VH-VL binders against 7-cyano-7-deazaguanine synthase (queC). Designs and how they scored, part 44

Target 1, 227 residues: 7-cyano-7-deazaguanine synthase (queC), of Persephonella marina (c0qst3)
Amino acid sequence: MKQSSSIIILVSGGMDSAALLWLAKKEFDKVYAVSFDYGQKHRVELDFAKKLTEEAGVEEHFIAEVPHLKGIKGSALTDRSVEIPSEEYPEGPPVTTVPMRNLNFLSIAASFADIYEIENIGIGVHSVDSPYPDCRAEFVSAAEAAINASSVMVAKKKNRITVYTPFLGMTKTDVLRIGLELGVPYEKTYSCYRGTIPPCGECATCRQRIEAFRSVGLEDPWFKKER
Key: E = the ipSAE of ESMFold2; O = the ipSAE of ESMFold2 at other seeds; V2 = 0.75 times the mean of E and O plus 0.25 times the DockQ between their complexes.

## First folded at step 17 (VH-VL; framework fv_anetumab)

Design g5 (from e5 with heavy chain K100R, light chain R56K; at its last fold request DockQ between E and O 0.72; V2 from the best seeds 0.00; counts 0 for: pae O 2.3 > 2)
Fold by ESMFold2, look of step 17:
Parts: structure tokens; sequence; C-alpha cells
Structure g5 (fold): chain C 227 residues (1-227), chain A 122 residues (1-122), chain B 111 residues (1-111)
């Protein structure tokens, strides 16, 4: 079931990146991971990301700092004065938008791919109707083109770097079903944008996660009555 | 090479203010939570609270909320513990300690200061 | 305040194995795999011996091991030596406090 190939996965510690990580371990010979410290309120997610990559048995897990994103005013993820909303996202870009987050992340992941001669970069984006512009198919296509135009490895080897997005066009419930089938340890994942332990249960990401579990007849491991 | 150096012992009277310090070196100070732990004479360890120096995100034990102020000055890699009005019951050893990891909840304190003895007597 | 329950004291002879228990609740030890253990010699700061239930920092002897079952974590010291005589504290995160909680401490005496 594995191809003779390598991939680097963007791992946040959340459900979608965990599902992608487990899928990649099944589909690729060598799996690397990269996670990002960009000053997010929920930095604790990085501890969960490290635990997931340890359990999955990745070749290497890089933590990349992105200091220019720290303290960006007006984003609920990096600005202490902006609250993480409890409501559904309003029309337009959500307050959790960090400018060009996935463009920054893919560019950094591409540098690791170029250095380690990794031909695949995995990102767990899963909806063409995502509220984030940098989670959409047109963004992925443009980023892949820019990466291939920039890559020294591609120029030397006459190969391609693929941005691997197996969940594009799926719902969060679809991705959850895939992860459950793969045996993802969801009790070891973390989704809360508020960075609380236990997760707040109220932010948009927590609500999406809870609803996804309910839609398949399960309780979110974080909110079970008994563990 | 990671080191936490605390300010020296203090002898105070009830009602006086006090601010003790903890200077971190040998690591990037702004990347780690710093916690404060009290140990009264002959007693165990009590968690007082913790601070993330980069943005001053501060959390307090319920037992110490409103009793002390935890702060940091990242420009000089220093965390502080402060009382506005000391009581005799504040007599204790006070440790600062660095949190291992990105979240303070998930990981232990891996490096400790030498302690600051605070004596409050009338 | 809520403290994890440890025996007040434990003793053993050189070469023996001893176990120190740390009992919490489902809001701390029973839920999270984030139990740590510290050794404190008289007049000194605590030293981290075990984290994440059973992991050891670099330089900690293989004689120290950790485990957990239900709401109770355990520190085991095998091949007991005179220098192991110290106070031992367990630690966890507790959801009901939204904070760090220590055990009351266990004085280990090497006979």
Amino acid sequence: as target 1 above (227 residues)
Amino acid sequence: QVELVQSGAEVKKPGESLKISCKGSGYKFTNYWIGWVRQAPGKGLEWMGIIYPDDSDTRYSPSFQGQVTISADKSISTAYLQWSSLKASDTAMYYCARHRGYGWETQPFDYWGQGTLVTVSS
Amino acid sequence: DIALTQPASVSGSPGQSITISCTGTSSDVGWYDWVSWYQQHPGKAPKLMIYEVSKKPSGVSNRFSGSKSGNTASLTISGLQAEDEADYYCQSYDSSLSGVVFGGGTKLTVL
C-alpha cells in the first residue's frame, strides 16, 4: 500500500492533520512532519503535535518559528485583546484569520522538502467552501506552481513536488470517518483555538469537532463522561 | 547551561511590600513559561502561578489569586513575584521554575531557581 | 486546596525496591498522562525525575521508573541507595482547578 516516496506533513495537533499523518504513514515510505510556532494563543497544540508524531513514528518532526506573525493585531489567534468567538463564523474572513498563514507554512515546508529531497508536501485542507482563503483549491494550485518554479531539487532532478491534499472537497465528518478507519488516536489530538485544557467546547473549531463526532454516533473523547 | 538565578533572602515586617526576581539565562527566555512555587517551613510544594514572558499571559492558583502579582520584563529576561502587603504567613521559600514544553499544562518544571527565603516577622 | 495524596513516609534498605504512590482524581491523574515526579534533598531545589508518567530526563538513573493505573501514579526506585534519601513529590494538571497540583510529599528514608 506504500509508494516508494517521502512526504512532509504539516501537523497542527488537530483532527485533520492527525488523519493526514496516519494516512501518510500508510501511503508513503518515509514521513516527516513540520509544525509552526507563530505566537498562537493555543501554543499547547504543539505539545499534542509532538505526541502524535512520536506515536506515528515519523522520520523527523521539525518545529519552525514564524516570528513575523507574532502579535499581529486584529487576529483572535495572535492578539490577546481579540476574543476567540463562540458563535458561528460571520460573513467574510473570520477574526481568526492570520494573514497568509498557509502560504507562509507551505513555503517553509517547501524549504525542508527541497533540502531533504522530499517530493510530497501534505496539508489537511478539506473544503472548497472554507472560510479561510488559504484552504481552497485555487490557493493550493497556485502554491504548488510557485513551489515547483522555485525548487532547486526539481530543477536538478527533473521531478515534481506535489502538494498532497487528499481531503480537499470533503467535510470534517468525512475526514473523521477516514481517521477512525485508520485508527487515529483522537484522544491525543487538540483542536481548541482558545488553548485551554480541557478544550473550551465553545469556539467554532471545538463546535465543528463535537458535531463531527456526533454525526458518526460518537462522543468527542475530550467530552466523554468516562475516559 | 539553563540557569534561573533568584534574588537574595529577604527579612520584612508585616504590611511591607516586596518584589523578588528570577533571571533566566542559557535559553530563549520568551519561549518558556515561568512558574512560582511556595514551600513553607517544613511543608510541601504549592503552585502559585505561571507567566509566559513574551506576552505576559499569567495564570494564578485559586489560593493565590489576588494575593500576589506575577510579572516579567522580557528585555532583561527576568520574572517577578510581588506582594503589596506581606503577612507573617508569607514566610516561606519561594522558587521560580521553567516549564518544559509549549503548554504549561502538559509538561513539568525542568529547571528550578535556587530559591528565595522570605521571612516576615513583627 | 486539592493536593494529590502521597504516603507521608516510606523506608527501605539498600538494594531493595520501593514504590511511592500518588493518588488523584479523574480530573487530574486519572484523565491526563502528564504526571511528573520530583526529588528534593534537604536545603536544595526540587529536581525533575519523571515526566509524562514514565519518561526520564537525560541523566536520571534507570533505577527510577514511573507508572499509572486509574487515578494512581507510582514512582518505583530499585536498587535503593543512600543518596536516594529525600522528599519526593508528584505533580499533575487538574481540570477542576485549571492549574498545577502537587502531592503532599513523601519522605524516603534509607535504613
Scores: ipSAE 0.617, ipTM 0.837, lowest interface PAE 2.1, mean pLDDT 89
Fold by ESMFold2 at other seeds, fold request of step 20:
Parts: structure tokens; sequence; C-alpha cells
Structure g5 (fold): chain C 227 residues (1-227), chain A 122 residues (1-122), chain B 111 residues (1-111)
């Protein structure tokens, strides 16, 4: 008798979470998804996230509200009084940092994991020098430890919850190559912090996406030129 | 049990001001974009603009920018459409409608008010 | 003002299938799968029939279906019935206008 492997994936609708989703569909028997409405200016990303999870064929896609993050001012992503920059990322955490975002998200995903007895939680973090503290290996290790210490399932079954981070140590270009090989429909992904249609092309995530495509000899589907 | 209830029909003269309302119930009013759609007699649907009631983020069709004011009072779950000086060409049916889902750019109007007929004539 | 292109009218007999087209540009109908269709009976508010090109809200008959190819979306009504007589509007976001755009409308007559 074999137990089915299951994972819950944090899905934003962007290229990194899409690559993770397609990879997880290849590597796990059951794939669940969770996305978050935390008051981001770019809430339209959630509509793209739902399209992606439908196309991938996930077991269930949860939308979790995180209203307390709306009430905490100071991030360009949630606070209308703070402008989304067009500048390069400054040293240190950028103004687009939502306080403790991935800590909140992983704890909520862990609650779903406990209830549905899912032993894996996937998050698409990929840089050792990310300007966002909650995208680093040190954070992932600490969060996994806290989740396992808190889990009723782990206490009962004496198993372990794994925070699945297959892209740690990779560049955005590396992640894009993986997604291309997996057949991710990148023309159907969305990653603009300003929430505009078309994507603004100016914010950090738009520029990173454009450069990643250029680095593999492709043009970003959103910004393809006719001439 | 989502419902949008609009204020009653209006008969006005050119130059008068008017504010019509759209009250939402059966859902979390602050979590959805509300749009206004105009339909002149015997004509098609025209998008006028939208508002996100939680923070009053408001967008207008280029055709209606500067012609009307869209606003909301989230404490009473009500959106408004307002003219400072009506013209005869403003005679039309005006609908409020809720956008489905999260993005007004991606999602349609899933629930519509009953409409408010505005007649502007001398 | 600006509208997606629909035929002004279409007619069919009970039991037939009919298709209403909605043609735009790569800036609206063609940019992704977010096209919607509404039915409007005289004196009534529009009713959502199709969203995301081909999805149906709860309670919409299986006789209604939607599709898209390039810059043209299509609404198909099979097994035409008398109550299908109404005006039909397509809708999309248009990035060049930064706004929602409707089609000009199609009057369906059931003969």
Amino acid sequence: as target 1 above (227 residues)
Amino acid sequence: QVELVQSGAEVKKPGESLKISCKGSGYKFTNYWIGWVRQAPGKGLEWMGIIYPDDSDTRYSPSFQGQVTISADKSISTAYLQWSSLKASDTAMYYCARHRGYGWETQPFDYWGQGTLVTVSS
Amino acid sequence: DIALTQPASVSGSPGQSITISCTGTSSDVGWYDWVSWYQQHPGKAPKLMIYEVSKKPSGVSNRFSGSKSGNTASLTISGLQAEDEADYYCQSYDSSLSGVVFGGGTKLTVL
C-alpha cells in the first residue's frame, strides 16, 4: 500500500509560481493551490492565478484573505500613499516589501496542510541575495521549523512537513528555463506590481521578467514588438 | 443573494444637478469594483467608469471623464453617479453593476441594478 | 462611442442554431480570454450569459456557448427558443482606452 504525495503551492499568477505549479504537477500526485488577497494594488493577479491553476488541473485552489496586512501602512504594494517605484531596487528591503508577507502566507498554507494532511508546502523563492528578507534560505529554514513545531498532524502522525523550495540558489533565468521545458503558458501569467493591463513594463517585477526572457533569447509575450 | 438597488427615475431640466444611488447588499460591498453603464433610449451599452469602494479608487471612460462624478459611501454600501449640470443628451437609463472576481479589467458585470431612468428636457 | 463590432441583427427559427460575432482588436478581444456576453430583454437590465470566453454562470442554459479565435469572439445559441429573442452584447477590456468596451449590440429575432 502506498500513500499519495500531496503539496499545496503558493500561487501568485506570476512566472515563478507558475513554474513551481507546473513542476509540482509533474512531481506530486495531488497538487493544491493557495493564493492571497492581502490588499495588493495588483489584485487582478488573482484572476490570472485562477486561470493558471485551472489549466494545470489542481485539486482545489483556495483564496485566503489577509485583511490585517491592508491595515498596516508603508508598502507601495498595499498603501495608495506610497508610489510604486520605477527605479532599480535599492540596497536593503525595497518600498514594495509587505511586512512579513511570506511568513503570513506560509503559516496560512500550513493550516491548510494540517487540515488536508498535506506533507509539502511549495513556495517559488529563488535568490540567495533577494532584497526581500522573506525570500531567503535562512527564512525558509526557520519557517519550516516553526511549522513542524506547530503542526497537529506532525504531532499525531510523527511525520514531517517539508517546505518545498526547488528554485533556491537559482536565477530568474534558470527558473524561466525550467518553466519553458515544462510547458508553462507564460503568455497567460501576470506579474506587474502596478496592476495595469498591459503590465507597466517599468516596475521591478516587469523589468526582471523582461530581462529573464531576453537572457534566454526570447521576447516577453506581453512586450513583443511587431517590428 | 447579491442585490443592487438603484434610486428611482428622475425628470430634470438642462442645467440642474443630479445624484443617483446604487445600494449593494448580500455581499462585502468594499471587496468589489462597482461600475456605471449608460444606455440611451434605443441604443447600446456604454461603460462610464468604476470605483473600488474600499479606497475610492475611481476610473473613468475617456468619453465621460469630466462629465460625471462617481463616488461611494462604504459605511452605507452605496455608490453614486453625479452630474453638476445636466444636458438633454444625458437622457438615458443608467445601470450600476458589480464586477465579478478581483480585476475589473478581466471580469464582467455579474450583478446589475434595475436601472435609473434619467430624463432631461425642457 | 467606441464599440466592438457585432452584426446589428440576426434571425433564426425555433430549433436552429445561431451565432453572433464580436470583433475587436489585439488590444481588447484578442489579448486574453476575458471576453463576456450579456443578454438583455426589453425593459430589463443585462444578464451575464458567458464570461472568460466560454464559462457560464449558474442557471444559464447549456444551449448557450462561447468561443474565440484571434480578435473575434462568438456566442452560439443552439435549439433556439422564443424567449431567446433579445439584444446581445459582448464586452471586453481595451488596453488602448484603459477601459471596458461593449459591442454595439445584436438584436436576435426568433421567427
Scores: ipSAE 0.598, ipTM 0.831, lowest interface PAE 2.3, mean pLDDT 88
ESMFold2 (binder alone), look of step 17: mean pLDDT 92; pTM 0.944
ESMFold2 at other seeds, look of step 17: ipSAE 0.568; ipTM 0.824
ESMFold2, look of step 19: ipSAE 0.536; ipTM 0.808
ESMFold2 (binder alone), look of step 19: mean pLDDT 92; pTM 0.943
ESMFold2 at other seeds, look of step 19: ipSAE 0.579; ipTM 0.814
ESMFold2, fold request of step 20: ipSAE 0.612, 0.478, 0.611; ipTM 0.845, 0.799, 0.837
ESMFold2 (binder alone), fold request of step 20: mean pLDDT 92, 93, 92; pTM 0.944, 0.945, 0.944
ESMFold2 at other seeds, fold request of step 20: ipSAE 0.531, 0.538; ipTM 0.804, 0.818

Design g6 (from g1 with heavy chain K100R, light chain R56K; at its last look DockQ between E and O 0.84; V2 from the best seeds 0.00; counts 0 for: pae E 4.0 > 2)
Fold by ESMFold2, look of step 17:
Structure g6 (fold): chain C 227 residues (1-227), chain A 122 residues (1-122), chain B 111 residues (1-111)
Amino acid sequence: as target 1 above (227 residues)
Amino acid sequence: QVELVQSGAEVKKPGESLKISCKGSGYKFTNYWIGWVRQAPGKGLEWMGIIYPDDSDTRYSPSFQGQVTISADKSISTAYLQWSSLKASDTAMYYCARHRGYSWETQPFDYWGQGTLVTVSS
Amino acid sequence: DIALTQPASVSGSPGQSITISCTGTSSDVGWYDWVSWYQQHPGKAPKLMIYEVSKKPSGVSNRFSGSKSGNTASLTISGLQAEDEADYYCQSYDSSLSGVVFGGGTKLTVL
């Protein structure tokens, strides 16, 4: 997976995908990015994703639409009648769960990987802090197997597509430390599920981000407005 | 070839209602916020509000909240600006414009309609 | 007042450089990098010239550039030409108003 290889990164505009993007720029010769418009309330994330990929200097940044995920009823991320919770995540999948989101995303990214003959698909999942089933090692292994079984490139070249998950088993704080060492511009990242400007500071993802910065002795750039 | 085409000029009397239109073409209409901007004669630009046509999510400038209605019909790729009772002070040029990118907060208006002149006089 | 502050007019001779200022507050121009500039010729709709402080849309001349320092953004036009004569507006999002704000406009005259 050295400079002679290529990768396509799923970039959301958040902390984890930014850290993965910067890591991939260090580790791979050609870096592509893909972001998804699935009708999420926090549409601003896509503009932050574009800013990050411009800063990193990717080969190309694709925006893929996922219309069948738009308006999924009962999810706080896509159904505007459902409030984004202010409380910490409950046990089990939270109301912000979009059904099979990463399965949809990886399958689309795999199509780009086939057409561009890209050997690696990067996703910034980490399991310790995530309540979502599609952020776990079991899911990643199954998705990778399905991708390789479906790939025309793999069938023709007898190579392999790797789902690159360097943060699996890490905490959000661990990932933040890696990104800080890599020089990730965290002021250009966006995590808020409510999609507000400024970020709301009170949804679960905002609180996790703020706590991660505090745990390393820093303030979140979005809330660092006082000296 | 993104294009926004607005309805023609209007001459009205105070108290009359009016609905002007803005039809978008050359792009996926439901993927972009559409805003309305007023320019009184010889004056600057004033933001009135916006709509996301896919779900009709609508936001108003505090100065225009309750003064106008912004709506859209995504089946014909058209946004609307409406008054229930016009005032002489509503005399102005009205532009529709599309926000660049995916959010109205972080992105400017990249494409503008030609404008609709509304004249309200007795 | 919800308008960003711009000079009412500026002028310059062909070939010179001119700068138009746009002053806001820490909740808009000074808060983050979302300042845009529009050119408006008489009787025409505004045209986007600069976004995100210093970025240019495709087809905008390299003679136009943007910058920001503190609560003040600047539009600079180098190599001034007769066709640059127009009104210029800055624009930002204002976090305290949760809305879009424009500057009052600057009339550029090419002498």
Scores: ipSAE 0.409, ipTM 0.766, lowest interface PAE 4.0, mean pLDDT 87
Fold by ESMFold2 at other seeds, look of step 17:
Order: sequence, then structure tokens, then C-alpha cells
Structure g6 (fold): chain C 227 residues (1-227), chain A 122 residues (1-122), chain B 111 residues (1-111)
Amino acid sequence: as target 1 above (227 residues)
Amino acid sequence: QVELVQSGAEVKKPGESLKISCKGSGYKFTNYWIGWVRQAPGKGLEWMGIIYPDDSDTRYSPSFQGQVTISADKSISTAYLQWSSLKASDTAMYYCARHRGYSWETQPFDYWGQGTLVTVSS
Amino acid sequence: DIALTQPASVSGSPGQSITISCTGTSSDVGWYDWVSWYQQHPGKAPKLMIYEVSKKPSGVSNRFSGSKSGNTASLTISGLQAEDEADYYCQSYDSSLSGVVFGGGTKLTVL
């Protein structure tokens, strides 16, 4: 049962945000998108994010710069001297952690939600045991509470902003199945943390993506064998 | 309004050094890759390499690796191409150009400088 | 570096449609949608005409269109006009070289 409703989706250009975007287009009347340039090595993801939002037909796609995250030393995603891991994530926050990344992103998305009176903010986090602290249910709940406490719209209208996380508790494979059923163009998505073309195939995110496709009997479009 | 303005034509002798410039204006210079493209007289376009001015991430075509140096000074929105010792075969038109979007791999050059003619003769 | 293959020249009369081919491999033109085309008049810098196979920048005439099939991209100019006389270059990223590759160029002559 669909109502006149709106959502702003955090779109990275990856598989999970693409699946969320397609799901949101099915379930909401107006879909906005926001993507972030925080100095990540894989800046090419933003070009893929734009292709996805153009194909999905979003109302507006915002690109927000986050300069205080740019060039932070010690994170593999922003510091060229720190190597992107090839193996599975170690215990504890991985070297690919960017401090408070999703907290920054949700705060910025919430500003757009407040201005445009959007009642939903979508983020494609999944699995409660994610290696990133800012991908867990506890974080989502806390962020939602802070957003609602800060929102002029909520104070004025006595409504609520919902942080929409339909994939929480799902595996990568579960999310991929949903996206396939929705018709997500996975050849237009990008997951590699190293930012290479073609994707490196070796980083944890590339391997998880390849394995997810294999588990449903498909080849990753990036690594599809000729004929 | 996006503009790339290159330094003027150069006439040099073999063995001399040279540094040519490309100044960007009308956009956030540090947000885009800048590439260098060579065009020898009567010949086609040849990619030399690129730089991301914000952090100086620099990549070279294998044909030009070790032959030239690409650099940038983001404080004055300027990219550079330089030779330590010119050869007669370096005679060509040299263009700087900006990549559209966020990555040099997926996006073309959307804005080009006017070119710098370098002539190397004895 | 490896160049994409274009015919050295092509000619047409005003009002005709002409097509310029650009043939590469599965590691460049046959990859995803990053084939571009440039027009270069004598003494001028190249101008972007087509990007992402078939998209046009603002201000590029609707007479220009792009397409791709397999490892071959095509630039089509309909309603040929005298000002279309120029050199045309295709360009792609090549994943096997980890670099940008241009075609050898095609001189279009309007007769």
C-alpha cells in the first residue's frame, strides 16, 4: 500500500545502495539521492552513483563534499600510504574505517530531509555484525533519535523522520537477490575500495561481491568471462 | 566559464630543460583530474598522463614514464609538464585537458587548453 | 600505446549521413560505456562531441550521434555541412593498459 511519501537515499554507487535505490523507487513517490566526496581512493564510485540515479529517475541527486574527512591519515580509504587489505577483515574496526563516516553522512542527509520535508532517510547497511561500528543497528537507532531531536520539521509538524534500513540483518547475497528481482543494473554499480578500473577483484568488498554473485549462480558483470 | 590557459610557444635546442604550464579557472581546480595530451605535427592525439591536483596522485602512459614530469601547484590552480633534457622528437603541440566527473578512467576530457607548441631543433 | 582503429579518411556531400568507425578490443571499446568522440578543426584544440558512447554535451548538434556494437563504436553525422570538415578522434579507457587510448583519427572531407 503506497502513499504520497518521500525518501532521501545515501547512494555510493555500490550494490547495496543500488538495491536500496530500486526498492525505494518501488515504495516511495519521491526519491532523492545524496552522495559524498570525502577524498576516498575510489572516487569513481561517484560517477557510477550518478549513472544509477539517472537511470532510476530520482527527483534530485546531491553531491556533498566532506572536507574534514579528506586525506585523514591512517585510513586505507583516504590515505594513499595505507594499503587496502586483500584478506578478510581482522577483528576490531578495519584499517578501511573512516572516522564517523556514516554519522557525518546521515547528518548531512538529515539537513536535506529537514529542508525538503522528507520523512525518510535511506541507508543500505546490512548485517548486525558488520566490521564498521557505524553500520550497526545501535548506531542507526542513536542517529535516528538525534535527527528527530534536531529537526525543525518534526518539532513543527509533530511527525517523525525514519531512518529506513530494510537490509539490516541480511547477508550480501540476500540483498543481491532483492536487487536482481527489482531489476538493478549491476553492470552500472561499483564496489572496489581500491578505485581501480577494472575493479581489483582482491579487496574484501570485491571478493564479497564476486562470492555473492557466485552463490546465486551468476558471474559478476565486471568479471564475466567472454562467451 | 571553465577555462584552461596554457603558457606560450617554446623554441628550444636539444638538451635544454623546459616546463610548460596550464592554469585552470572557473571551477574547483582540486576536484578534477588534469591530463596532458601530445600531438606531433601532422599526427594524432597521444595520452601522456594525468594528475589529481589535490593530492598530486600522478599516472603516466608507459610511453612517457620517465620521459616527462607532471606536477601541479593547487595554490595557484596550475598544472605543469616538464622535461629535464629535450630531444628533437619532443617537437609537438601539447594540450592540457580536464576530465569530466570524478575519475579519469570513466570520463572523457570535457575542457581543453589552447595548446603549447614546443619546437626542438638544433 | 595501442591506438584504436579508425579509417584514415572519409568523405561525403552536403546533406548526406556519414559514419566513422572506431574499433578496439574487449578491454576498451568493448567494455562498459566510456567511449568518447572529439572533433578537431585545423589549429584548434579538440572538442568533446560524444561521451559514454551516445551522450552529447550541451551545445552539440543533434546531427551528431554515437553508438556501439561489440568492439566497434560509431560516430554518425547526419545532414552533413561544410563546418563538419575536421579530424575526428575516438577515445576509450583500456583496462589491459590501465590507460587512456585514442583512435588514430579520421579526416572528414565535405565535398
Scores: ipSAE 0.434, ipTM 0.770, lowest interface PAE 3.4, mean pLDDT 87
ESMFold2 (binder alone), look of step 17: mean pLDDT 92; pTM 0.944

## First folded at step 19 (VH-VL; framework fv_anetumab)

Design j1 (from e5 with heavy chain R98K K100R; at its last look DockQ between E and O 0.72; V2 from the best seeds 0.00; counts 0 for: pae E 2.8 > 2)
Fold by ESMFold2 at other seeds, look of step 19:
Structure j1 (fold): chain C 227 residues (1-227), chain A 122 residues (1-122), chain B 111 residues (1-111)
Amino acid sequence: as target 1 above (227 residues)
Amino acid sequence: QVELVQSGAEVKKPGESLKISCKGSGYKFTNYWIGWVRQAPGKGLEWMGIIYPDDSDTRYSPSFQGQVTISADKSISTAYLQWSSLKASDTAMYYCAKHRGYGWETQPFDYWGQGTLVTVSS
Amino acid sequence: DIALTQPASVSGSPGQSITISCTGTSSDVGWYDWVSWYQQHPGKAPKLMIYEVSKRPSGVSNRFSGSKSGNTASLTISGLQAEDEADYYCQSYDSSLSGVVFGGGTKLTVL
């Protein structure tokens, strides 16, 4: 058994997945990555994700297409008719929710894990600041159970697939501190929901990122310039 | 086997309209930005704009905003460049080109059409 | 709107190395590693030679290399050959224009 030696991680190109990537390079012998093209407005994030995985030196970086998520209307991230708000809803999941996004992503990552006999799947979710249902501990536990119940590797070897979530229970600031200590090149990360270059600075993810840097006495690398 | 095939050369008079085409094959046409680049005779390359064919998200160079229309028909994997009223100064070679990767801001044109020569003469 | 600055021409003898510069600003060449280079022979479409500053597409000779320092990118051609005679263009995104910008082009003459 060598479960703790290999991991496949979900890499979006943003702060949290970058911190997870750098952490995984320290904690595991072999690190694989998977990123997803689901028709998001911010598809440019995938170019940044590729740069990060190249810098980290992963074994392989898979890009999986999930076109069916594009066909579902009503999310600000995939539907041009829905605006990306500057503020999130005060109650319930925000309009930026893509239906079942992490369930789709973990299932696809699990398929790669089954084929490559990788016993760990990493996702950079943290529950304290997240309004999304598919970023919560309850979801992770249920997804892990479903993955293990359906895995050919698990059925054959009688082992286990672990969903590695080291940031659960943390704030965005906590994750940033970990990434800074690990030496994450945050100037090479991208998280703007609007997909603009430079990042818009106005969407919820941009504001959370800027505030996280400010809370540790730093400026976001994207916004260092004097104005 | 990515290929971009453009419509043939055009000879036009000032004031006439024109729509030229660029048909993509050998790749998922809707998954990549397509750009248009002008090259006047003996001159350099000028970026005109781009379109994402899946949803027709279109961006223009400031120099060409309002001067041309970029469009696409994803059902036949074809992008278009259109003028409502040609000028003699529109005489140039026009290329369509496909961006590699995911972002038009970050990635170059990896495949180019053969070009469409547009001649506008009095 | 804004052209990146390239020398108008450069020349070299077969077997020599030459370098073509491409100078922009912090809003384009200097902001990150997304600079590309194209080769264009007369009457033909441009061909991608270098992307992401220094990467070569499949099928491009390793005689072509790229680098960047600050706001200046460089294309180096070693072991110069007659078929290298062409026009060369650099390209970057420029955030101040929200658009793609090319260099003015450099005519390479092989003696």
Scores: ipSAE 0.622, ipTM 0.838, lowest interface PAE 2.0, mean pLDDT 88
Fold by ESMFold2, look of step 19:
Structure j1 (fold): chain C 227 residues (1-227), chain A 122 residues (1-122), chain B 111 residues (1-111)
Amino acid sequence: as target 1 above (227 residues)
Amino acid sequence: QVELVQSGAEVKKPGESLKISCKGSGYKFTNYWIGWVRQAPGKGLEWMGIIYPDDSDTRYSPSFQGQVTISADKSISTAYLQWSSLKASDTAMYYCAKHRGYGWETQPFDYWGQGTLVTVSS
Amino acid sequence: DIALTQPASVSGSPGQSITISCTGTSSDVGWYDWVSWYQQHPGKAPKLMIYEVSKRPSGVSNRFSGSKSGNTASLTISGLQAEDEADYYCQSYDSSLSGVVFGGGTKLTVL
């Protein structure tokens, strides 16, 4: 039968973290969530993240502030002087890269995991479509090792901490299929890096989301003619 | 504890300029959108626009675009509403208000200033 | 111009329940789950009573409740009391205006 287990999920309000959240509700006894306010232009995503965690019924949803990330200029996501591009650039890390974002986030989530004795930290990264270095398998492996080396819970031999990344090796379309089967309310998710309502439909993440829905024969709920 | 304190009532003539203020305290001023709302005598509430004080990202209602200037000085936790040339029809109560949460589109105004009465008459 | 339609006035006797409607369009109330309600007594600033259709801020009586069906949101006040006499405004985001819209306001009279 089902083993008692707990997980803390990094929830951004986007389709990938929503799919992970719904999957975690199916696979784990206790599901916690953490979201991050790092001064992103699309801070409205946090309102969507809260709606999702309320809908899913998590044990607790933490909002962690990371103001130091917004002080780092040059990222289109946090620096208003840098335009969010309409087209994803194929070479190197994109201008939308927030330096060390997932490293910061995982370390904070690991602090919650250590204190509350949560065995798993879930992050919805998928490397096939992602241009970001901190969405790659090599990063995840290194982060997990560092977390376990740093953990008081692990040092006392009480629990191991696993970084749960079920979507590594998947496309955005693959993740969408999983979420649709799980019943994710995609109309309550938000992906736009520009932070507009409705989503802009033009930035790389909007385009990828729209294409993912088209690939499964559906329209993105945000761009349907009738709701 | 959260408080928005507005500048005092103003009596002006048509064509004069005016800048009114809204000082926030008891919260991190730079983390929340601040909106301005007009209420003409005996009338309802009208949204004028909003500003995010951290970076001065500013949005205006179509009815007020080009008619007023919304600004902020985050070093003194103060937002401003300014007219370059007042009209008699600008006679109204003006409120500043803080948005709850993260998005101005998704969240209401949870704290309001006391209002600034602006009277424009010859 | 006002995008959301409210009745100009409603009235009720102490202890009764009343409902105030707020009708918009598919570009605001019908599309978004972000309807809010404000109470305003004469000479005072508005006070937030309901947000996200049906949520109450801390300190707001559970006599106040909110709901939405289609393009119409509703504020219900049960157990009507004299201090409930005020103006009530609904609010939503409207994507066609790219802005915040208020209802025209409803004057509640407690008889």
Scores: ipSAE 0.533, ipTM 0.816, lowest interface PAE 2.8, mean pLDDT 88
ESMFold2 (binder alone), look of step 19: mean pLDDT 92; pTM 0.945

